# Designs tried in a protein design chat: VH-VL binders against q9h9l3. Part 221

Target 1, 176 residues: q9h9l3
Amino acid sequence: PRKMVAIDCEMVGTGPKGHVSSLARCSIVNYNGDVLYDEYILPPCHIVDYRTRWSGIRKQHMVNATPFKIARGQILKILTGKIVVGHAIHNDFKALQYFHPKSLTRDTSHIPPLNRKADCPENATMSLKHLTKKLLNRDIQVGKSGHSSVEDAQATMELYKLVEVEWEEHLARNPP
Key: E = the ipSAE of ESMFold2; O = the ipSAE of OpenDDE; V2 = 0.75 times the mean of E and O plus 0.25 times the DockQ between their complexes.

## First folded at step 13 (VH-VL)

Design ia124 (framework fv_fezakinumab; at its last look DockQ between E and O 0.71; V2 from the best seeds 0.00; counts 0 for: pae E 3.4 > 2)
Fold by OpenDDE, look of step 15:
Structure ia124 (fold): chain C 176 residues (1-176), chain A 123 residues (1-123), chain B 111 residues (1-111)
Amino acid sequence: as target 1 above (176 residues)
Amino acid sequence: QVQLVQSGAEVKKPGASVKVSCKASGYTFTSYYMHWVRQAPGQGLEWVGWINPYTGDTFYAQKFRGRVTMTRDTSISTAYMELSRLRSDDTAVYYCARSGTYYYDSGPRFDPWGRGTLVTVSS
Amino acid sequence: QAVLTQPPSVSGAPGQRVTISCTGSSSNIGLGYDVHWYQQLPGTAPKLLIYDNSNRPSGVPDRFSGSKSGTSASLAITGLQAEDEADYYCQSYDSSLEGWVFGGGTQLTVL
């Protein structure tokens, strides 16, 4: 079986009025929750909105941040060939401007058995925070300091592990 | 309908540069990536690179790095591909083609294509 | 020199079934990336024929079908018609090259 990693990214606002979501931090953890990658990333364009209340990103984090293209290369090397787990992961991949094989992608925001386990509608899109609280009895994304991408990636992996067997079997029977 | 209208044929000397345009219509220009693909006479398709019209970020095939520059003007929904230091083997029809940004949209499939721009490089 | 390998030509009589193979490697098709197919009629731009291995865009007849297994993909055309005479290209993404790749193209002749 392929190795599994979980990813979470934080984005800042660039472009006109800060409406462009640009990658500013990326965290990748392995199956056990060990951090494989955690870097602040410098967007190629001027940051208009740090979105700190959500992203946790501050101006000081960009002083020695890794340039986007370099970071992207590092991240892609880690992801290549792996089963990648994330929550609303399309946002992460979009920010990376990267396409990961569908068959190797796991989005915890779209796993009906996970929602069922959390007593949520199977086809609803639940937040990572809600699922983590309900299923892991853990509070994430608390306070005013913004999100921790490492914490979120770890939570995402732990959530997936709760339904891994069932979901992998489902995917085997119903390949994307 | 979605359309990609490309600039007209070009004739260039070796060592010169060529800039091909691709004007998009019928969709939100910044919501899709724009790819460039070329085809030498009687040959197959060769991917040159792509640009994110929203961010301006570009990614080129290794073969063309250092010689190709992709840009866009969002105000007129137009993508540009400039190829410098032209050689005879750069003679080809150059296509622009649209793709999605991820699988939730139109994904990485190329649709639609422009009608192509013939670039002839000859001494 | 194409990253994906296709037979240079295939032929069939009207009404017959033809198959075009597309052989990749562990860095593209074998890695799990989807395969798309394009039809290029003489003197025209390529047109999307099959996407995500086996899906047909609107307007594409159901006699065109695609499949993928292992490091290879295949395009099948049943009930071959004269208008099917064209070049066919498979496409995927290659992680080692960090870019999209095409097959060498297959010229389909209807006898």
Scores: ipSAE 0.911, ipTM 0.947, lowest interface PAE 0.5, mean pLDDT 95
Fold by ESMFold2-Fast, scan of step 13:
Structure ia124 (fold): chain C 176 residues (1-176), chain A 123 residues (1-123), chain B 111 residues (1-111)
Amino acid sequence: as target 1 above (176 residues)
Amino acid sequence: QVQLVQSGAEVKKPGASVKVSCKASGYTFTSYYMHWVRQAPGQGLEWVGWINPYTGDTFYAQKFRGRVTMTRDTSISTAYMELSRLRSDDTAVYYCARSGTYYYDSGPRFDPWGRGTLVTVSS
Amino acid sequence: QAVLTQPPSVSGAPGQRVTISCTGSSSNIGLGYDVHWYQQLPGTAPKLLIYDNSNRPSGVPDRFSGSKSGTSASLAITGLQAEDEADYYCQSYDSSLEGWVFGGGTQLTVL
């Protein structure tokens, strides 16, 4: 039906004590896993906490980063009208300040057949790392130098492909 | 018993500014977005913008950019909307309304609404 | 000017059924965004009547129902009562405007 993309974003801490999550990187891949977008993004507020262990973001990445307003416009042009796949995707949409239609959204952290294939409780929220290891026999998010949003977006698309036929049929019978 | 209590009616001259308040109670103020919607006498509803009380981030409808400023005070769970350079066609009831923050939900519903603040702009 | 199109008025007798349409475009309802409906009694603030196309908040009678198809949505009111006299507004999100949009409103008169 509609074109499909997968997205993964990295956030840094801004605001008092670094408690506010601000977008600092976004990666988008197409159905085949080819990179459509991958940019470091400069938050409009001062970065208090890079959260490097999880985000992979360091001060050096901010030097040539795309300002948030410009990056957001580029990203939304790619997402609009497409089926968007992500893992815990509400966090990515919040960071983008973007409202995507739920009928065009696929969240691999909330697809019961995917958990079932991984021998996990159907309604549990499983990490992307666990599902990828169990179902694709691939290690992602390795080490303490931060995650690759490209790697995460690619893994997310591959996970969705495992249940795509079954889940699309389910959604056709049970529209969101 | 979630409630939004708005400030009282105001009468302003063209070119003046007005600041309307909306005090929230009965829920965690920073967990929901606050929207502002206006309604001119005998006319329909028009969305003005929203504020995220947790971050202070705002987004305004294009028509109001440059004239509207939304702020909040988390210590008293109160949101504010200030409209400047008032014109006679800004005469309207201004409502605040709460919404959820789920970005993939197609834009969350507005519930509850404040009772509205009548702003009259006359020469 | 409203972004979503509603008929300006609709009327019915007690006990009858009325339907109020809400017509959007490919940038809002047609793109898959949900439709919400609000009831505004004379002199009062709007109240949420239907959300996410067809869901009722607690306290809303099942005489009120909503549906969505293609670029349009509909509010159906069955068993009309005098208390249903009000203005009804549909609402959705528009991707090109990046904001919430309302219909022009429909005044329901119970004759």
Scores: ipSAE 0.770, ipTM 0.897, lowest interface PAE 1.0, mean pLDDT 92
Fold by ESMFold2, look of step 15:
Structure ia124 (fold): chain C 176 residues (1-176), chain A 123 residues (1-123), chain B 111 residues (1-111)
Amino acid sequence: as target 1 above (176 residues)
Amino acid sequence: QVQLVQSGAEVKKPGASVKVSCKASGYTFTSYYMHWVRQAPGQGLEWVGWINPYTGDTFYAQKFRGRVTMTRDTSISTAYMELSRLRSDDTAVYYCARSGTYYYDSGPRFDPWGRGTLVTVSS
Amino acid sequence: QAVLTQPPSVSGAPGQRVTISCTGSSSNIGLGYDVHWYQQLPGTAPKLLIYDNSNRPSGVPDRFSGSKSGTSASLAITGLQAEDEADYYCQSYDSSLEGWVFGGGTQLTVL
C-alpha cells in the first residue's frame, strides 16, 4: 500500500532579465487533501521578477522564507518512496532539481482517460483550471492575486481520484 | 544531427587543473541537462555531476565536490568541466552526455554521449 | 567502486543467448528507479542500448531485450553475433547518493 501525495510549486524570475524560473513556494497534500508541507522558499539567486500576478509571491513572503537547500531536503523526505501526483509535474521536479521514479509519478496534464472524461482531446495538454472546472465544478486560480499552490495541489489530487482505478490498472499492465 | 563534440586530449602534471569542453549541436542546448562521466583505464563508468545549461545550476557527486567546477556558455552551446588538484588516479577518459529531466524530454537516460577526452596525469 | 553489481564477464558462441545481470538495492532499482543499458564497443563512447528497463531506441535490434524485477535488472542478447563483443553497463539513479550510478561493467566475449 504505497502512499500518495500531490505537489504544486510557484516560481519567481531569477537570472538575466528574470527569465530563469526559481522555486519560491511548494505545497504538498496527502490523499485526503490535508496539507503536509506549505512553505515559501528563498531562491539562492537574486529575485528579479516576483511574477506576482501568477505566482502570488511578494517581497514580504521572502523575508522569512526557508532557504532553497533546506526546503529541498524537507520536500524530498516527503516525496521519497511515494506516488507523487502533479499537473505538468516535470516543471516542479526541475525546479526542485529532483528525479522521481516514473513508475511513482502521476501527471494529470497527461492522462488520456482524464481528458476523455472532460470531453477533451485525449492526448491534448489541458490546464488544471479547465479540468477542475469541467470535472469538479470548482473555480480555482480565481482573481488576479496569483495562484495558490495549496489550492492547486488539492485540485490535482481530486482530479486524479476520478481516474485512479482505471489509470493504476493501466500502469500495472503497461509499466512506464 | 544531435552531436556532442569534445575538446582534445590533455596531458597534465599532478597538482594542475584541466578544463574539458563539450559543444552541443542539433538540439536546444538549454532544454537538457549535461552530465560528465569518466572512465579510468580498464575501469568502469563513474558519474561526476551535471549542469543545467539554462540556469547554470550544478550538482556534483560527493567524491568530486571541492575539486570539480562545471560551467557553460549558452552563446556557443558549450559545456565545460574543470577538475583541479589533479592526481595520477584522475587519469581517465571524460565524457559529456545529455539527459532530460522527465520522460517527455528523454528522461534521465544518457543519449547522446560525446566521444570522450583523454586526460593523462603523469609526472 | 560500482554501486550496481554486474558479472565481470560473460561469453557465448555465435547464435547463442546470453544474459547480463544488474543487481541494485532499495535506494535505487528497488525504490522504483528505471534501469538503462549502454553498449561500449572497443575504443568508443558508450551508446544507449535499452532505456526505461525494456525499451529499445530506434536502430537497436530486437535481439536485445531488458527487464527489471525487485532490486535487479537483466539484459538479454539472443542470436549472438561477433559485433556484440563489447562492454555492457547498467545504470540507474540512487536516492541516497542523489546521483546516477552505474554497474561495474560486463565484458562480453563472442567465442
Scores: ipSAE 0.430, ipTM 0.810, lowest interface PAE 3.4, mean pLDDT 91
OpenDDE, second read of step 14: ipSAE 0.899; ipTM 0.942
ESMFold2 (binder alone), look of step 15: mean pLDDT 92; pTM 0.939

Design ia125 (framework fv_fezakinumab)
Fold by ESMFold2-Fast, scan of step 13:
Structure ia125 (fold): chain C 176 residues (1-176), chain A 123 residues (1-123), chain B 111 residues (1-111)
Amino acid sequence: as target 1 above (176 residues)
Amino acid sequence: QVQLVQSGAEVKKPGASVKVSCKASGYTFTSYYMHWVRQAPGQGLEWVGWINPYTGDTFYAQKFRGRVTMTRDTSISTAYMELSRLRSDDTAVYYCARSGTYYYDSGPRFDPWGRGTLVTVSS
Amino acid sequence: QAVLTQPPSVSGAPGQRVTISCTGSSSEIGLGYDVHWYQQLPGTAPKLLIYDNSNRPSGVPDRFSGSKSGTSASLAITGLQAEDEADYYCQSYDSSLEGWVFGGGTQLTVL
């Protein structure tokens, strides 16, 4: 089987009125939840809005942060050829300006069996926080200081592992 | 209906620059990437690069870096491709083509395509 | 040289079946990236014929079908008609180039 990793990114607002989401942190964990990558990342554009309540990013994190182009290269070397798990993962890939094959992508916000296990409607998009609480009995994204992308990536991998056998069998019979 | 209307044919001398336009209609201009693809006479298709009209972000094929610039004007739903320091082997039909921005999907499909702009580079 | 390999030409008689291959490597099709196919009639812009390996846009007859396996994809055209004479291009994404790549094109002649 292909190696599997989970990713979670934090974005800050750049561009007019801070409407553009630019990568400011990325965390990648392996199948067992061990951290493979966790860096603050300096966007190439001026940061208008740190979005700190959600991102956890502050101005001090940008001091000595890895420039976007370098960080992106490092991240893509880890992701290429692997099954990548994430939650609403299109946002992470968009921030990375990266096209990962859909056959190797697993989005825990769009896995019907996972929602079913959480007693949620199969076609609803549930938050990572909600699914983690219901299925893992664990509180994540606690407080007002922003989210931890490491914690989110670890939770995402654990959620996927709950449905991995069933979902991989489904994908083998119904290729995306 | 979704349409991409390109500017007319251009004749340029070696060393000059050319700027081709692509006016979009029938959809939300900022919701899709715009690609540029060229085709030399009697040859195949060659991808030049893309622009994200929402952000203005661009990505260019290695061969064209340093010579191509892609821009857009959201007020008139128009994308531009400027190619500088023209050579005779830049003679080609230049197409714009729309794609989705889905990062789940492996390489978004190109649909629709503009009708093309012939750029002839000759002395 | 084109990154994806297609035969330069194929031919068939009306009513027959032809298959056009598209071969990549481990940095495109072999890495799991989808393949799209475009039809270019003489003197016209390319038109999307097949997307995401096997899906047809509205208006494309079911005589056209696509498939993908390993490092290769193929376009099958059944019930050949004179109006199918065109150039056909496959396209995928190349991770090492970080861009879209095309096959060299296949000229279909209906004899």
Scores: ipSAE 0.635, ipTM 0.862, lowest interface PAE 1.8, mean pLDDT 90

Design ia126 (framework fv_fezakinumab)
Fold by ESMFold2-Fast, scan of step 13:
Structure ia126 (fold): chain C 176 residues (1-176), chain A 123 residues (1-123), chain B 111 residues (1-111)
Amino acid sequence: as target 1 above (176 residues)
Amino acid sequence: QVQLVQSGAEVKKPGASVKVSCKASGYTFTSYYMHWVRQAPGQGLEWVGWINPYTGDTFYAQKFRGRVTMTRDTSISTAYMELSRLRSDDTAVYYCARSGTYYYDSGPRFDPWGRGTLVTVSS
Amino acid sequence: QAVLTQPPSVSGAPGQRVTISCTGSSSDIYLGYDVHWYQQLPGTAPKLLIYDNSNRPSGVPDRFSGSKSGTSASLAITGLQAEDEADYYCQSYDSSLEGWVFGGGTQLTVL
């Protein structure tokens, strides 16, 4: 069996008007929610917009941050060959410039049984905050000081565990 | 409707540089990665690298690092591949090809392809 | 060198079935990366024939099919026609190279 991890990334704005999303933090947790990786990451481009209200990233976090190229190598070594769980995980993979195999990817924003348990339309893309509140009765991403990628990765793994048995069975019968 | 139009054939001397263009139409240029693939006469396909037109981020195959530069101009939906310090064995047809950025965006398969640009490197 | 292994040639008579194999490694097909197939007619650009192991783009006849198992993928062509003479390439993603990789290509001859 392949090991399973969950990932969540925080991005800052770079490029013209800060419209480009660049990786600035990555957290990876194992199946039990233990932290395997959690680093602030320095983008190679000038940061125009820290997006602090959402990212939780401040200028102070960049002082000793790991350069993008080094951090990416570390992260990919952890992800390679594992089942990777995330929420709207395509955003994380884009920020990492990484292609993870579809068959080993689990996106909690695109799992119909999970939406069904939350009394949401099966085809809708629901936020991590909403699903976590509905299904785990827990408030995440609280306040105006930004999100914790560790908290988000842990919540994402717990959400996946709620549907893991039925979803893995579905995927075995209907390979992605 | 979705179309990639490449620049015309080039003849270069060893040591020169060549810059090939690929103009996209019929889709949102910044929503897909653009790849470059080459094919030497009578040989197979060889991946060179990709560019994300939205960010300008690039990734090159190890063999071409230090000699290839990929850029884009979003105002005219055009991607460029420049190969420097040309050698005779760089003689090939160079293709641009579109891919999705993730599986939900049509995935990493290459469709469509440009018609190719023949680059001949000879003395 | 090609990273994925294909036979250099395959042949069949009109109406027959041929199969083209594509063998990868522990860093590509085995890790679950999908296999895509391209058809290249003489003097033309490659064209997507099969994607995500077994799916056909619009306009590709059902006599073309793909499959994947373990470290290998296969392209099957039934009811061979003269216009199927072409080079066929498999493609996947390789995690150790962090890039797209192609097979060496298989030349199909219709006898």
Scores: ipSAE 0.575, ipTM 0.843, lowest interface PAE 1.8, mean pLDDT 90

Design ia127 (framework fv_fezakinumab)
Fold by ESMFold2-Fast, scan of step 13:
Structure ia127 (fold): chain C 176 residues (1-176), chain A 123 residues (1-123), chain B 111 residues (1-111)
Amino acid sequence: as target 1 above (176 residues)
Amino acid sequence: QVQLVQSGAEVKKPGASVKVSCKASGYTFTSYYMHWVRQAPGQGLEWVGWINPYTGDTFYAQKFRGRVTMTRDTSISTAYMELSRLRSDDTAVYYCARSGTYYYDSGPRFDPWGRGTLVTVSS
Amino acid sequence: QAVLTQPPSVSGAPGQRVTISCTGSSSDISLGYDVHWYQQLPGTAPKLLIYDNSNRPSGVPDRFSGSKSGTSASLAITGLQAEDEADYYCQSYDSSLEGWVFGGGTQLTVL
């Protein structure tokens, strides 16, 4: 069996009108929820919009942040060869400019059994906050000062564990 | 219908530069990566690099770093690959090819391909 | 030269089955990256034939199939026809190179 980690990234707005999502924080936890990586990351481009309400990123976090190129190398060393769990994880991989193998990727926003357990339509994309409240009876992303990527990564791993046996059996019989 | 139309054949001398264009139509140009792949006469396919037309970000294969530059013009849905300091062994057909960015964007497979641009470097 | 290893040629008679292998290195197929296959007819650009190991694009007949064994992939062509005569290339992603890599190509001759 391959080792499993969960990832959650925070993005800030760069480029024209702040429409480009650039990596500004990344948290990675192991199967038990222990933190393997958690760093603020300095984008190579000027930050137009900190998106603080959602990202939790403020100008002060950028002062000692790890430059993107260095952070990316560190993150990829952790992810390579592992099963990576995330929520809407394609956004994290885009921000990392990284192609993780589909067969080793688990996206909790696209697992039909997980939605079914939450009494949600199987093909809907439900928020991490909603699934965590429904299935774990836990409130995350509370308040208006931004999300904790550590908290989000931990919640994402716990959600995946609820369907892990069923979903891994499904994937073994129906490879992606 | 999705199409990639490339510029015509070029003949260059060693040391010159060449700029090949690839005009996209039938889809949202900024939603997909554009790749460049070359094929020397009688040889296999060799990946050169990609550009993200939305951001302008690029990534080049190590062999071409310092000699290749990829750009785009979103107003005309056109991607460009410029290769400088040409050598005789740069003689090849140069293809552009579209890929999705990730699994939910139709994945990172190359479809469609342009018809190719023959670049001949002759001394 | 090429990162992925393919046999340089294969041949078969009409109606027969041929298989083309694609062997990866430690940093591509063996890490779980999907394999795609392209068909290149004489004088034309490559065309996507199989993607994500075993999926067929619209319009590709089911005579073409792909499989992956973890460290290598195979393209199978059943009911071989004269129009299948072409070069076939496998492709994957290589984590060490952080880029797309191709096999050296296999020339299929229909006898």
Scores: ipSAE 0.645, ipTM 0.864, lowest interface PAE 1.5, mean pLDDT 91

Design ia128 (framework fv_fezakinumab)
Fold by ESMFold2-Fast, scan of step 13:
Structure ia128 (fold): chain C 176 residues (1-176), chain A 123 residues (1-123), chain B 111 residues (1-111)
Amino acid sequence: as target 1 above (176 residues)
Amino acid sequence: QVQLVQSGAEVKKPGASVKVSCKASGYTFTSYYMHWVRQAPGQGLEWVGWINPYTGDTFYAQKFRGRVTMTRDTSISTAYMELSRLRSDDTAVYYCARSGTYYYDSGPRFDPWGRGTLVTVSS
Amino acid sequence: QAVLTQPPSVSGAPGQRVTISCTGSSSDITLGYDVHWYQQLPGTAPKLLIYDNSNRPSGVPDRFSGSKSGTSASLAITGLQAEDEADYYCQSYDSSLEGWVFGGGTQLTVL
């Protein structure tokens, strides 16, 4: 396999009424699903809303969290030059303030063959949870205590592997 | 119709500071990054940095860190670039330019551009 | 000094074809980042001419085209006209600098 990683980030709410999404955790796994990076990240701004139901972030996770600027440097060293897989990955890149080349980006929320395999409309944006259940027969993001970004990154890589050959061939013929 | 209107020409002495403004209209100011690019007389384009008007976050090219500050005022859809400790080689036309905030957001291409503000640094 | 390499000048006669190259470094075009092209007429701000390697904004005639292959991009102008006389700049993103980079510019002279 080519040098490929999957990423999933958790965001908390900062700014007025907690409407700004700030990076609070990042997980990166390799092609086989092994963890390359998994750290809680301290936003530079005051956290208004932990969004715990979805993020899994609680105040105790911030005590020894890596400051944003340091974490960002570590993350970018891992991502640079690699094919990066994610689900609705533009949100992760925005939270990282990072521009990854389109030719090396794979977004499992926007791969028509994946939706087709799941018996979903090709142009719909399906959740990671839904695609993982339909295609891998696995329940992720279970319960009300928040998501595991490691679990989500692993599921995202496994979903991409289902269409990797077909999609890489498509991209070679139809460069973005 | 999308427009970026910049402040007028400035003449400054070495060691002074200059603050250039860029007023946006015709779009949602907080949905796009604002970039600053300069061009010395007869020379090429040089990127200075960007500001995210929604968050106030900034990122500056290494060459300008410690001398440039970018700010915005969302109530009047205006971005500012302040360059301090001016040198004669800071003489240039300074442009503001709009871009998307991530690659699904029309990509990182610069469109539109302001008409530019000439800053002359001389004794 | 510009990060992306362009020839400093190119010339052609009316009706002819000219090509302007843009060569990247290890952390920009070579790494897969898209290339954009800007036209700067004398005394004016740059104007977007080509984006994402080969796309034209509304109002740009099809005489202008862009392409990208490996480490380089090219701007082609066919049916050259006197009003095409301008400076042309390529642009990409550089991951090592974490910023936008420009070519040194190419002055097109219509003879």
Scores: ipSAE 0.566, ipTM 0.841, lowest interface PAE 1.8, mean pLDDT 90

Design ia129 (framework fv_fezakinumab)
Fold by ESMFold2-Fast, scan of step 13:
Structure ia129 (fold): chain C 176 residues (1-176), chain A 123 residues (1-123), chain B 111 residues (1-111)
Amino acid sequence: as target 1 above (176 residues)
Amino acid sequence: QVQLVQSGAEVKKPGASVKVSCKASGYTFTSYYMHWVRQAPGQGLEWVGWINPYTGDTFYAQKFRGRVTMTRDTSISTAYMELSRLRSDDTAVYYCARSGTYYYDSGPRFDPWGRGTLVTVSS
Amino acid sequence: QAVLTQPPSVSGAPGQRVTISCTGSSSDIGFGYDVHWYQQLPGTAPKLLIYDNSNRPSGVPDRFSGSKSGTSASLAITGLQAEDEADYYCQSYDSSLEGWVFGGGTQLTVL
C-alpha cells in the first residue's frame, strides 16, 4: 500500500569555505503529523559552517549524532514505497544522495494550485514560511536561533493536504 | 554545444589499473552528475557508478566496490574513472554520461553520452 | 544478468509497427521509477530516445513512443525504416540495488 510522509532536512556547510551543503538533521512525519524520524546526522566531512541561524544546528548536536551512512539507510527504509512530500524537496534528496521516484514525489514549492490559494503567482517558488502564514495562519521559522525541521515537515504536510484532492486528480490526468 | 570527450583506447595486462577521462564542455560541470557505464563486446549496458562533481561524492554499483574509484578536476571540467586489478572480463567500452540531479533540472536521464573508451585486458 | 527483461530480438518490415517490452520488479519499475529508452546504432554510443516513460527529446520523431504500466514499460516504433535497425535498451532505477539498471537489450532487424 502507498502511504504518505513529509520530510524536511537541515544542512550545514562543509568543504572549501563551507560552500558544500551536507545533511545534518532529518525529520519525517506521517500524514497526521506524527514524528516517524528526527535525528541529528554527522556529515562524513569536517563541518566548516553550522549555518545555525537557519539550520538550528550547533556543535553540541554533533557529539552523539548518527553517522551519515547509517542515518541514510534508516531514512530510506522509511521513504520506501511512500509518497514523499517536501518543500524544495530536490535539496533534501540531493543531501541524501537519493533518487526518489518522480511519480511518488510532491513538492509544495512547485504546486500551482497551492500558490493560487495564497494569492501568489502560480509559477513562483514561494517560501514555506510565507505559504504557511497565508494558508494556515501560522508563524513558523520565528527568530534567529534556527528552524525546526519537525515544525517545517508538519507545516509542509498540512499545506499539501489543502490541495491533495485537486493535485492528485491533476497528476492522474497528467502523469509526471 | 554540450559535449563529453573521452580519452583514447587502452590495452592493459591482467592485474593492472586503467584510468579513463571524460572532459565536459558547453554546460556548468558541477551542476550535473557524471555516470560511468560499460559494455563488453557483444553484450549489454552495465552501470558502474556516479560522481557529483560539485561535492566529489561518489556511489558505486555493488559489483565494482573495492576496485573502482571516481574522481574529478573542476578546474578542467574533467571526470575520471579508475578500475584496478583488471581481469579479462573487464574488457569493454567504458562510457561517461551526464544526468540531472533531480526531476526539475533535466532529470536523471543519461544525456549526452561520451563516445566511449575501449579498454582491452589481455595477456 | 540484466535486471530488466527485454526480448533479445524483434523484427519487422518497412512501414510496420513493432513493440519492445521491458519488464522489471517491485523494486524498480513497479516501485514507481521512470523508464528511459536508448537507441544504439552499430559502432556508436547509446543515444537518449525516450525519457520519463513517454517523453521525446528534441530531434526524435513521433514514430517512437513509450508507455508504462505496473512493473513493465514498452517502446513502440511505427512506420519502420531501415535506419531504425539498432539495439534498444530500457533503463530505470532500482531501490534495492540503489543504482541504475538496464535491460539486456533488444536487437531490431528491419527485413
Scores: ipSAE 0.371, ipTM 0.796, lowest interface PAE 3.1, mean pLDDT 90

